# Designs tried in a protein design chat: VH-VL binders against UPF0292 protein AF_0905. Part 33

Target 1, 124 residues: UPF0292 protein AF_0905, of Archaeoglobus fulgidus (o29357)
Amino acid sequence: MEDYKPFFEAIDELKEKSENGWVVVVEGKKDVRSLRAIGVSGEIVVFTGYASTADTLKDRKVIILTDSDAKGMEIEKGLVEALKTYGKIPDVEIKRKIFSNVRKEISKVEEISAFYEKISGIEL
Below, E stands for the ipSAE of ESMFold2; O stands for the ipSAE of OpenDDE; V2 stands for 0.75 times the mean of E and O plus 0.25 times the DockQ between their complexes.

## First folded at step 12 (VH-VL; framework fv_cosibelimab)

Design m8 (from k1 with heavy chain N59Y, light chain S96D; at its last look DockQ between E and O 0.87; V2 from the best seeds 0.85)
Fold by OpenDDE, look of step 12:
Structure m8 (fold): chain C 124 residues (1-124), chain A 121 residues (1-121), chain B 112 residues (1-112)
Amino acid sequence: as target 1 above (124 residues)
Amino acid sequence: EVQLVQSGAEVKKPGSSVKVSCKASGGTFSDYHISWVRQAPGQGLEWMGRIIPIFGEAYYAQKFQGRVTITADESTSTAYMELSSLRSEDTAVYYCAREGYYGKDWYFDYWGQGTLVTVSS
Amino acid sequence: NFMLTQPHSVSESPGKTVTISCTRSSGSIADDYVKWYQQRPGSAPTTVIYEDNQRPSGVPDRFSGSIDSSSNSASLTISGLKTEDEADYYCQSYDDSLYGWVFGGGTKLTVL
């Protein structure tokens, strides 16, 4: 049986940071809906471009939560670089923890809510 | 309004190199990607490669690996495509295109006017 | 990597509906969003569909996109065909393994 405890812990960390003023950057609106559905309540920003997104977040604590695929990694990398110009180091570990602990069962942020509900009955 | 303006037509000898420029205006250059696409006479679109200016990495189609170099200058909002060892088959209109982000994906939302490169002996 | 195959040409009368297919040779058509570009003679391409079925601003709702996983293909549908729709149409998709883009061979649409 898959151990999803680390996944839930990562989600809890995400929720906690979100509640404490961290801004979560995602790729699209479906991602926003997915995160809201699992209880992420803080500010979520949808990516609109590397420099522009970074500029809006230059004075914020930032979590980058893009998809765990080629495009998502690319967006993450670019955002990290853009934020670096403001001396900002975003949290990219939440994403790693979320996706690494589910053995690639999901790779998209928009899939998180459905997956969360699916496995909740197993772990609880 | 966003515009991509490319350098003018080129006539080249086989074995030589050509460098085409693409200057972007009306937007934030570092927000997006720049791709290069060529089209031989009467043929379809062929992707050559792209660059991500914000961190300066370029990716190329396998067909052009080792022969094409794509660069970008953020200070001037200009991308460049250099193709070496030119041959007659490289005769084509070369386009730069901006990869813009919409929804949850990228697409080529703006194109340059194209640059005709003619390779002939 | 994969290829995208389109019919070489299609034709239809004004006011009718035409569909252009784009079949992916390997992998799933759903692995990446499909884009469609229109290219009129002597002009640069312009986007008519992105993200499988989304229209950029300015593109009329006569243009629509769809995906068929069973045939591993995407389709561009143009309803109420107009003479101005006569153009070449290209489908496009991103290849993760190439870190780049793949175009279909293009389809010439003739309005009769």
Scores: ipSAE 0.898, ipTM 0.948, lowest interface PAE 0.5, mean pLDDT 96
Fold by ESMFold2, look of step 12:
Structure m8 (fold): chain C 124 residues (1-124), chain A 121 residues (1-121), chain B 112 residues (1-112)
Amino acid sequence: as target 1 above (124 residues)
Amino acid sequence: EVQLVQSGAEVKKPGSSVKVSCKASGGTFSDYHISWVRQAPGQGLEWMGRIIPIFGEAYYAQKFQGRVTITADESTSTAYMELSSLRSEDTAVYYCAREGYYGKDWYFDYWGQGTLVTVSS
Amino acid sequence: NFMLTQPHSVSESPGKTVTISCTRSSGSIADDYVKWYQQRPGSAPTTVIYEDNQRPSGVPDRFSGSIDSSSNSASLTISGLKTEDEADYYCQSYDDSLYGWVFGGGTKLTVL
């Protein structure tokens, strides 16, 4: 069977950072709902444009959690560039850890909560 | 008020190149993407390529790969499309369009007025 | 790579309802949001539908969009048809393999 330990460890890291003031950036409202369902409790911001989103986050610790597809990678890359102009380096590794071992099953942040419930047996 | 203003119409000889400009105003240029679309007389819309100005990379439709170059200048809020090795079949109206982000979707929310390029001997 | 296929033309009388289809050749129509653009003669296109079924501000509510996974298609529906709706209509979706956009071939709507 599949070993989902890295997935759960990445989710735990995400939740810990969120509780400690890191802001999570996502693509849309369904992503927010998915992350809330698995217990991400801190601030979550929805992307609205590269420079505009970066401006609102320039003084914050940031995790970029966009979808693991071509469009999500473009948004991540552009937001990294926009934050770099403020001397900020966002966390892009948690996203890699979440999707690296489950990409055959899910690729979208909005799918995380249903997948988490499926593989953990925990009713959310 | 968002506007995309393109450079004026051009008449070109076969084998030459054309460079069309697209100046954006009324928004934050580094928030969005720019696509180029052409339309030959009596024909449909044909996507040529796009650029993401914040990191400067362009992507091209396979048909135009090797003939088209799309660039952007953030300091002037201007995108450019250069099409080389022109032939009569390249006679068309060339549009720039802004890709804005709404909900979880990018779409062409504003279009330039179009630039007629005529290729004739 | 996929293609989006539209009927070449459709026509209907004022006050009636018309539906323009947009069928995706490979992969699922639901994989990426569908957009619809209106182009009147001599003008640049404008957006009438995004995110499959959302209207930009200022677009009349008689324009609506829908997705049908069983036929792998999207539809633009215009109710209460008006003479001003006479235009060309294009569907559009994103192709991940091209890092770019695909337009349908366009549909000429005639209101008579």
Scores: ipSAE 0.790, ipTM 0.904, lowest interface PAE 0.7, mean pLDDT 93
ESMFold2 (binder alone), look of step 12: mean pLDDT 92; pTM 0.940

## First folded at step 13 (VH-VL; framework fv_cosibelimab)

Design q1 (from m2 with heavy chain K104R; at its last look DockQ between E and O 0.94; V2 from the best seeds 0.89)
Fold by OpenDDE, look of step 13:
Structure q1 (fold): chain C 124 residues (1-124), chain A 121 residues (1-121), chain B 112 residues (1-112)
Amino acid sequence: as target 1 above (124 residues)
Amino acid sequence: EVQLVQSGAEVKKPGSSVKVSCKASGGTFSDYHISWVRQAPGQGLEWMGRIIPIYGEANYAQKFQGRVTITADESTSTAYMELSSLRSEDTAVYYCAREGYYGRDWYFDYWGQGTLVTVSS
Amino acid sequence: NFMLTQPHSVSESPGKTVTISCTRSSGSIADDYVKWYQQRPGSAPTTVIYEDNQRPSGVPDRFSGSIDSSSNSASLTISGLKTEDEADYYCQSYDSSLYGWVFGGGTKLTVL
């Protein structure tokens, strides 16, 4: 578990920011469930399109937490560009911290809760 | 209502180039992707490439690499497909299609009416 | 990269049930959601299934999709076949390694 300390720290940061009004953007409903299961309690928005999603979040602090795969990267990149039009810079580092510290064991946000349970030994 | 309206039929000589346009209306152009798909007479659907208008990057099928260029103009909600070095085998109906996001994935939810491109000597 | 293989044609009488298969040559059929498109003569394709088994609005529940990991294939099933169902059907999946879409060869459905 010590080897996954950075992962847990990233999760804690996510939860803290979420509690402090940051909005988390994800790809789908399963992602929402996964994040809720690990204790993310703030607002979570499901992606519906680049410009439209950005418009709904133009006045918010935003964390982009899409999957660590080709489609997830495209969605992240597009959302970043769309949010730029409103002068908004989202947090894309939490995603990096989460997925860079799981040794490629998971790539989807929906997998986070199961992975968390597995490595922590805590039943969620 | 979302619509994709393509430019008219083209007749081209071998070796020339063709540029087909696809104008979107009734939705937010920058929300989604635009793909190009062609269909030769009596044949199946063949994906050519896709552009993501919000940041202007395109991906192409390997078969068409170096010969196809896909672009998009957000200000006019129009996508373009240019195919060069035309051959008789390029004779086909060319479709633009919008990639819409539903659930947690994309699919081609709206299609243009198609543009017939005929390549003949 | 991979290919999607479909039967060239299938036929059945009205009221019956038909199944069209779509087999992926490499990788897992579950690696990406499968889409199905219907194309009537002289028309552009329309979506009948997305995310393996979801129907867009307006698509009747006679249409259903499934995947079978053991055979690495997806299937489109049409129950209560109607004459209006006569069309070509294409499966589709995304190849992340190529950053591109792959269509099956298409299946011509004839309603007898």
Scores: ipSAE 0.910, ipTM 0.952, lowest interface PAE 0.5, mean pLDDT 96
Fold by ESMFold2, look of step 13:
Structure q1 (fold): chain C 124 residues (1-124), chain A 121 residues (1-121), chain B 112 residues (1-112)
Amino acid sequence: as target 1 above (124 residues)
Amino acid sequence: EVQLVQSGAEVKKPGSSVKVSCKASGGTFSDYHISWVRQAPGQGLEWMGRIIPIYGEANYAQKFQGRVTITADESTSTAYMELSSLRSEDTAVYYCAREGYYGRDWYFDYWGQGTLVTVSS
Amino acid sequence: NFMLTQPHSVSESPGKTVTISCTRSSGSIADDYVKWYQQRPGSAPTTVIYEDNQRPSGVPDRFSGSIDSSSNSASLTISGLKTEDEADYYCQSYDSSLYGWVFGGGTKLTVL
């Protein structure tokens, strides 16, 4: 049996933080649409470059939610490094929790909404 | 205005090394990656490697692993490529290129003017 | 580890349409976005297509990109050919297994 409880708990944590002023950084517009579809209601920012994105977010609480692949890890690492310049440590753990045991099914943030709908039976 | 300016042409003997510089202006250097690409006379583009200056790590094409070193200096917005143990087959134009992020994809949005390196006895 | 294969050369008359193919040897062409670069004689390359089918600002609408999953290939299509389009064209994609880029072998476009 597949146990998706950790996935749903991570999504709930993401939604709670988003409603409490955490800004979510994603790779592109399709990711924004996916997160909106599952109920992420707070601010979502699309990555535009390491230092420039970090400068925009220097006074904010940040969640990095890039794809769980090589390019997404590169963006995450560089953005973490850029935010250190402002003394900020972003949340990178929610991404790990979301993808930790569903990596064979999905690896991209844009895939989350369709997967959520499939597993939960909820039409989004 | 974004501009990548490379160091001048060089003539080298086999067995020596060359270090080419690439100074970026007009953007935020720490936003980007820098790739190095060479082109032998009459031939196609060959990717050599890249650096991500914000955390200083480089990746190299297998063909050049062990002979190429790519570095960056954020304070001067300059990237460097050093190729060692030169051979006549290394005669080429060497380009630096900036990897910019657009939509959800990186691509080489600006290129340097190229540096001719000639390896001759 | 994959290769991108392009025809060595193509030619067509002014005003006509040409298509340049870029076939990926292993894995899916859709695994990473395809870029296309134009290199005019004596010049550094410039980008004409990114993200499979997007044009940078200043690139005319007659340049278009597409993906064909059935042949595992990308295509650059240039309509309304002009003399100034005579150049070498390179496709490019990312190889995540190498943390690096792969260029196609290049295609020389002749406008006669």
Scores: ipSAE 0.835, ipTM 0.914, lowest interface PAE 0.5, mean pLDDT 93
ESMFold2 (binder alone), look of step 13: mean pLDDT 91; pTM 0.928

Design q2 (from m2 with heavy chain Y102E; at its last look DockQ between E and O 0.94; V2 from the best seeds 0.88)
Fold by ESMFold2, look of step 13:
Structure q2 (fold): chain C 124 residues (1-124), chain A 121 residues (1-121), chain B 112 residues (1-112)
Amino acid sequence: as target 1 above (124 residues)
Amino acid sequence: EVQLVQSGAEVKKPGSSVKVSCKASGGTFSDYHISWVRQAPGQGLEWMGRIIPIYGEANYAQKFQGRVTITADESTSTAYMELSSLRSEDTAVYYCAREGYEGKDWYFDYWGQGTLVTVSS
Amino acid sequence: NFMLTQPHSVSESPGKTVTISCTRSSGSIADDYVKWYQQRPGSAPTTVIYEDNQRPSGVPDRFSGSIDSSSNSASLTISGLKTEDEADYYCQSYDSSLYGWVFGGGTKLTVL
């Protein structure tokens, strides 16, 4: 519905960038499963540490999609800092767009697929 | 092999400061957080604060606000904890611990050997 | 902001099972993962449980962790008790409002 239009638009943007070579960084394997379920088809990397994850991604376009909570913000900030050493600026805005209008319902990336199915009526 | 080696025991007078070092080896220092935990004789573990070396910010337990400073030197893979305005009740073993990331959780995966700080006049 | 409460001591015979509780005073125990640490006398602590119920490599499967949301508590269960399990045990959880850690008061396990 129209209350969730920005959420769906952000998901569409995420999927489009993923198809065009952007690598998505998440906190854990359940997040990977959630994103695959909604159709994110490109490369997804699980965070393993600030410098080590950034080193893996130094030659790539990066979307940081950590949870919308204190821990997720700490990981995001540290990854942004680590990627700066390679002159890279990751996309942190898609996460904000995804969660900004649904923060009362979900805050974790792993929750996205079930929530998407619930509000869209589309079986994933 | 990951190892955290702390500086040696210290004896301090009330009102002075102590600075304990924690040198990490094995692994990539800028991947982790470093926490400091103390344990008074016969007492439990007490978290003092933490630093995230990749961007140099520290967080402190309320009890120690204004008296503790935690820093890190990425070039030497060393964290430091400085406690000022020492009191007799600060007599304790001070531990550093590495926060490693596994699954979707940070936890203290390696600990230093501890540094005894004795505060007496 | 919240406290984690553990019994002061527990004891049990070799071969038996013991459970150590960890009750959170405010907010939900499920808000952040619970960790458990073992500390032998004169030694630094070591981790036996993280992510509520996961074991680091090398920790025997007789150590297990669980969460009970209805009592707002976590539990460490040690089955097949051995004399080497005699130690102090601490639960721990993260307080995201403080960007910091909270330890329980500790439980002394005696294996008689």
Scores: ipSAE 0.809, ipTM 0.908, lowest interface PAE 0.6, mean pLDDT 93
Fold by OpenDDE, look of step 13:
Structure q2 (fold): chain C 124 residues (1-124), chain A 121 residues (1-121), chain B 112 residues (1-112)
Amino acid sequence: as target 1 above (124 residues)
Amino acid sequence: EVQLVQSGAEVKKPGSSVKVSCKASGGTFSDYHISWVRQAPGQGLEWMGRIIPIYGEANYAQKFQGRVTITADESTSTAYMELSSLRSEDTAVYYCAREGYEGKDWYFDYWGQGTLVTVSS
Amino acid sequence: NFMLTQPHSVSESPGKTVTISCTRSSGSIADDYVKWYQQRPGSAPTTVIYEDNQRPSGVPDRFSGSIDSSSNSASLTISGLKTEDEADYYCQSYDSSLYGWVFGGGTKLTVL
């Protein structure tokens, strides 16, 4: 459990920011369900396109939480570029903190809830 | 309505280059990706490469690496595919296709009408 | 790298059900969502299935997709076959190792 402390801290940070008005961008609905299951309660936006998603979030504090794979990296990169057009810098560190501290056991946001349950022993 | 309109048919000699254009309308060009796919007469679909217009990076099929260049102009919502060192085997209909996003994935949701490129001596 | 293998041709009578297979040579068919495209003669392809089993708007529910992990294959099933369904069908998947798309060889569907 101690080895996963950074993971839990990242999750707690995610929850805190979410509760304080940060919008979390994810790739799909399964990701939304996973994050809700672990207690993320704020607004979550599903990606629909780089420019359009950025436009929707141009006045918001944004966390990009896409999958830690090639596709997720592309979406993250594109969203970052799109948000730059509005002078916005999203939080991409939460994603890094989450996936860098799971020993490569998971790479998809939709896997977070199951993983959380597994390592914490808490039924979600 | 989203449309992809490609440039007209081309007749080229071996060793030359061809540049095909694909103009998108009816949607947000920078939202998605543009892929290029060709189809030789009586053959299947062959992916050539893709560009992500929002930050201008392209990926290519290994077969065409070094010989194909895909670019995009966001200001005109136009993608381009240039193929050099043409060979007779490059005779094909070339399609541009938009990689749209739905669910949790990308797929080719709109296609251009195709551009016939004939390579002959 | 992987390839997607399809039968060269299939045929069936109107009103019947036909299934077209798409087998992935390496990796898991579930590693990426499978797409299916329909191409009628002289026309550009159109999408009939995305995300393994989802239909775009306008695609009849006669078209369905499935995945079989045990055979590492995807299948396109067309029920209530109509003459208008005569076309070439291509499966497609993304190869993350190549950062590129892979098409199956295509299947010619003839409606008898």
Scores: ipSAE 0.900, ipTM 0.950, lowest interface PAE 0.5, mean pLDDT 96
ESMFold2 (binder alone), look of step 13: mean pLDDT 92; pTM 0.938

Design q3 (from m2 with light chain Y99S; at its last look DockQ between E and O 0.90; V2 from the best seeds 0.88)
Fold by OpenDDE, look of step 13:
Structure q3 (fold): chain C 124 residues (1-124), chain A 121 residues (1-121), chain B 112 residues (1-112)
Amino acid sequence: as target 1 above (124 residues)
Amino acid sequence: EVQLVQSGAEVKKPGSSVKVSCKASGGTFSDYHISWVRQAPGQGLEWMGRIIPIYGEANYAQKFQGRVTITADESTSTAYMELSSLRSEDTAVYYCAREGYYGKDWYFDYWGQGTLVTVSS
Amino acid sequence: NFMLTQPHSVSESPGKTVTISCTRSSGSIADDYVKWYQQRPGSAPTTVIYEDNQRPSGVPDRFSGSIDSSSNSASLTISGLKTEDEADYYCQSYDSSLSGWVFGGGTKLTVL
């Protein structure tokens, strides 16, 4: 459990920001379910396109939480660029904190809930 | 209605270059990706490369590395594919295709009408 | 790198069911979602299946997709075959290692 302390801290930060009005952008509906399962309660937006998604979020505090793989990185990069056009700088650090502290055991946001349950011993 | 309209047929000599355009309308150009796919007469589909217009990076099939250049102009919603050092084997119909995002993945949801490029001496 | 292998041709009578296979040479077929495209003569391809088994709007439910991890293959199944289904069909998958798309060789479906 001690080894995963940074992971849990990142999750707690995610939940806290979410509760305080930050919008979380994810890739798909399974990601939404995974985040809800661990207690993320704020608004979650599913990616539909770079410019359109950015336009929807141009006046919001944004956390980008895409998968830690090639496609997820592309989506993150594109969203960052799109949001930049509105002078918006999203939080991409929570994603880094989450996935950098799981020893590559998971790479997809949809896997977070199962992983959380596994390591915490808490049945969600 | 989303449409991709490509430039007209080309006849080229070996060693020359060809640049095909693909203009998108009816959607948000910067939302998605643009891929280029060619098809030689009586042959299958062959992916050449892709560009992500929102930040202008392109990836190419290894076969065409160094010989193909894909670009995009967001202001005109137009993608371009330039193929150099043309050979007879490059004779084909060249398609542009939009990569649309659905569910949790991309697929080629709209295609241009194709551009025939004929390479002959 | 991987290749996607399809049969060159398949044929069947109207009303019957036909299946077209797409086998991945390396890696897992489940590593990325499989797409299927239909191409009629003289036309650009159109999508009939994405995400292994999802149909775009307008594609009849006669078309279905499946994945078989044991054979490392995907399959396109067309039930209630119609003459209009005569076309070439291509499977497609993304190779993250190459940052590129891979097409199968295509399958010519003839409706007898």
Scores: ipSAE 0.905, ipTM 0.950, lowest interface PAE 0.5, mean pLDDT 96
Fold by ESMFold2, look of step 13:
Structure q3 (fold): chain C 124 residues (1-124), chain A 121 residues (1-121), chain B 112 residues (1-112)
Amino acid sequence: as target 1 above (124 residues)
Amino acid sequence: EVQLVQSGAEVKKPGSSVKVSCKASGGTFSDYHISWVRQAPGQGLEWMGRIIPIYGEANYAQKFQGRVTITADESTSTAYMELSSLRSEDTAVYYCAREGYYGKDWYFDYWGQGTLVTVSS
Amino acid sequence: NFMLTQPHSVSESPGKTVTISCTRSSGSIADDYVKWYQQRPGSAPTTVIYEDNQRPSGVPDRFSGSIDSSSNSASLTISGLKTEDEADYYCQSYDSSLSGWVFGGGTKLTVL
């Protein structure tokens, strides 16, 4: 009975923006591998610190895709504040759309590829 | 060289307050979190609270809720810890520590030298 | 709200191996990475293990960390003990329900 349409639509939006120059920020290397497996093809940056990460992204369009847990929300909030210094507003809504209907199954970005395979029947 | 330099030792009377400073240098202050940890004589490490300077929010251990205030000033790369209503059991060395991000993990990668606060009547 | 329990003290001879345990009282030890800190007398602590089993640069490879899910514990193992390893050791983990850190009670390592 779970409605996974919003999940797939959010993944499609993520992939489209990635193809159109948006940079995705994640927490770690396993997250990068997960996103590549589902077809995110553009630039992905791993968080290294609030100000230092924001500095590398100061002229870019940014999607923040950290884990959907307390630590991931702290990183997201800090990156939003750091990018604000450069007059940039990152996309934080794609993460909400991805996880909103699947929180009982997954909360980490690294889990997305295996979950995608499970609910779609598509081998990645 | 990353350094955390704390303010000097304090001698305080019961019922007063103390404010300890922690100036960070040699790194990017706004990348990190700052925690405060105390250690009473002969005792273990006790986490008091932390601040995330980039957006100014602090979290406190339940034991210190209502008595401790942690703040940060990004422009001077300095964190502060203020402990009020001091008692003799608050006699301790107070440390600041930087939380650095490595891999997918935060840990206390640099510590200040410690500030001895003595509460005596 | 959990506690991390360590033995109060351990001792061992130079050249031998010692293991210091860190047991979590509720929830899973795997909920967050475990860190280990070394504190020599009169000094601030320093990190010897992060991310359960990773060593910061400059920490000798005779320091290692591990997780045992069956006992809900983490362990710091120091092989080839040296007299300079005599120190207090603390484990640490994050409590997401409090948005804060928890230290173990500390273990005094004596090298005889």
Scores: ipSAE 0.834, ipTM 0.907, lowest interface PAE 0.5, mean pLDDT 93
ESMFold2 (binder alone), look of step 13: mean pLDDT 92; pTM 0.943

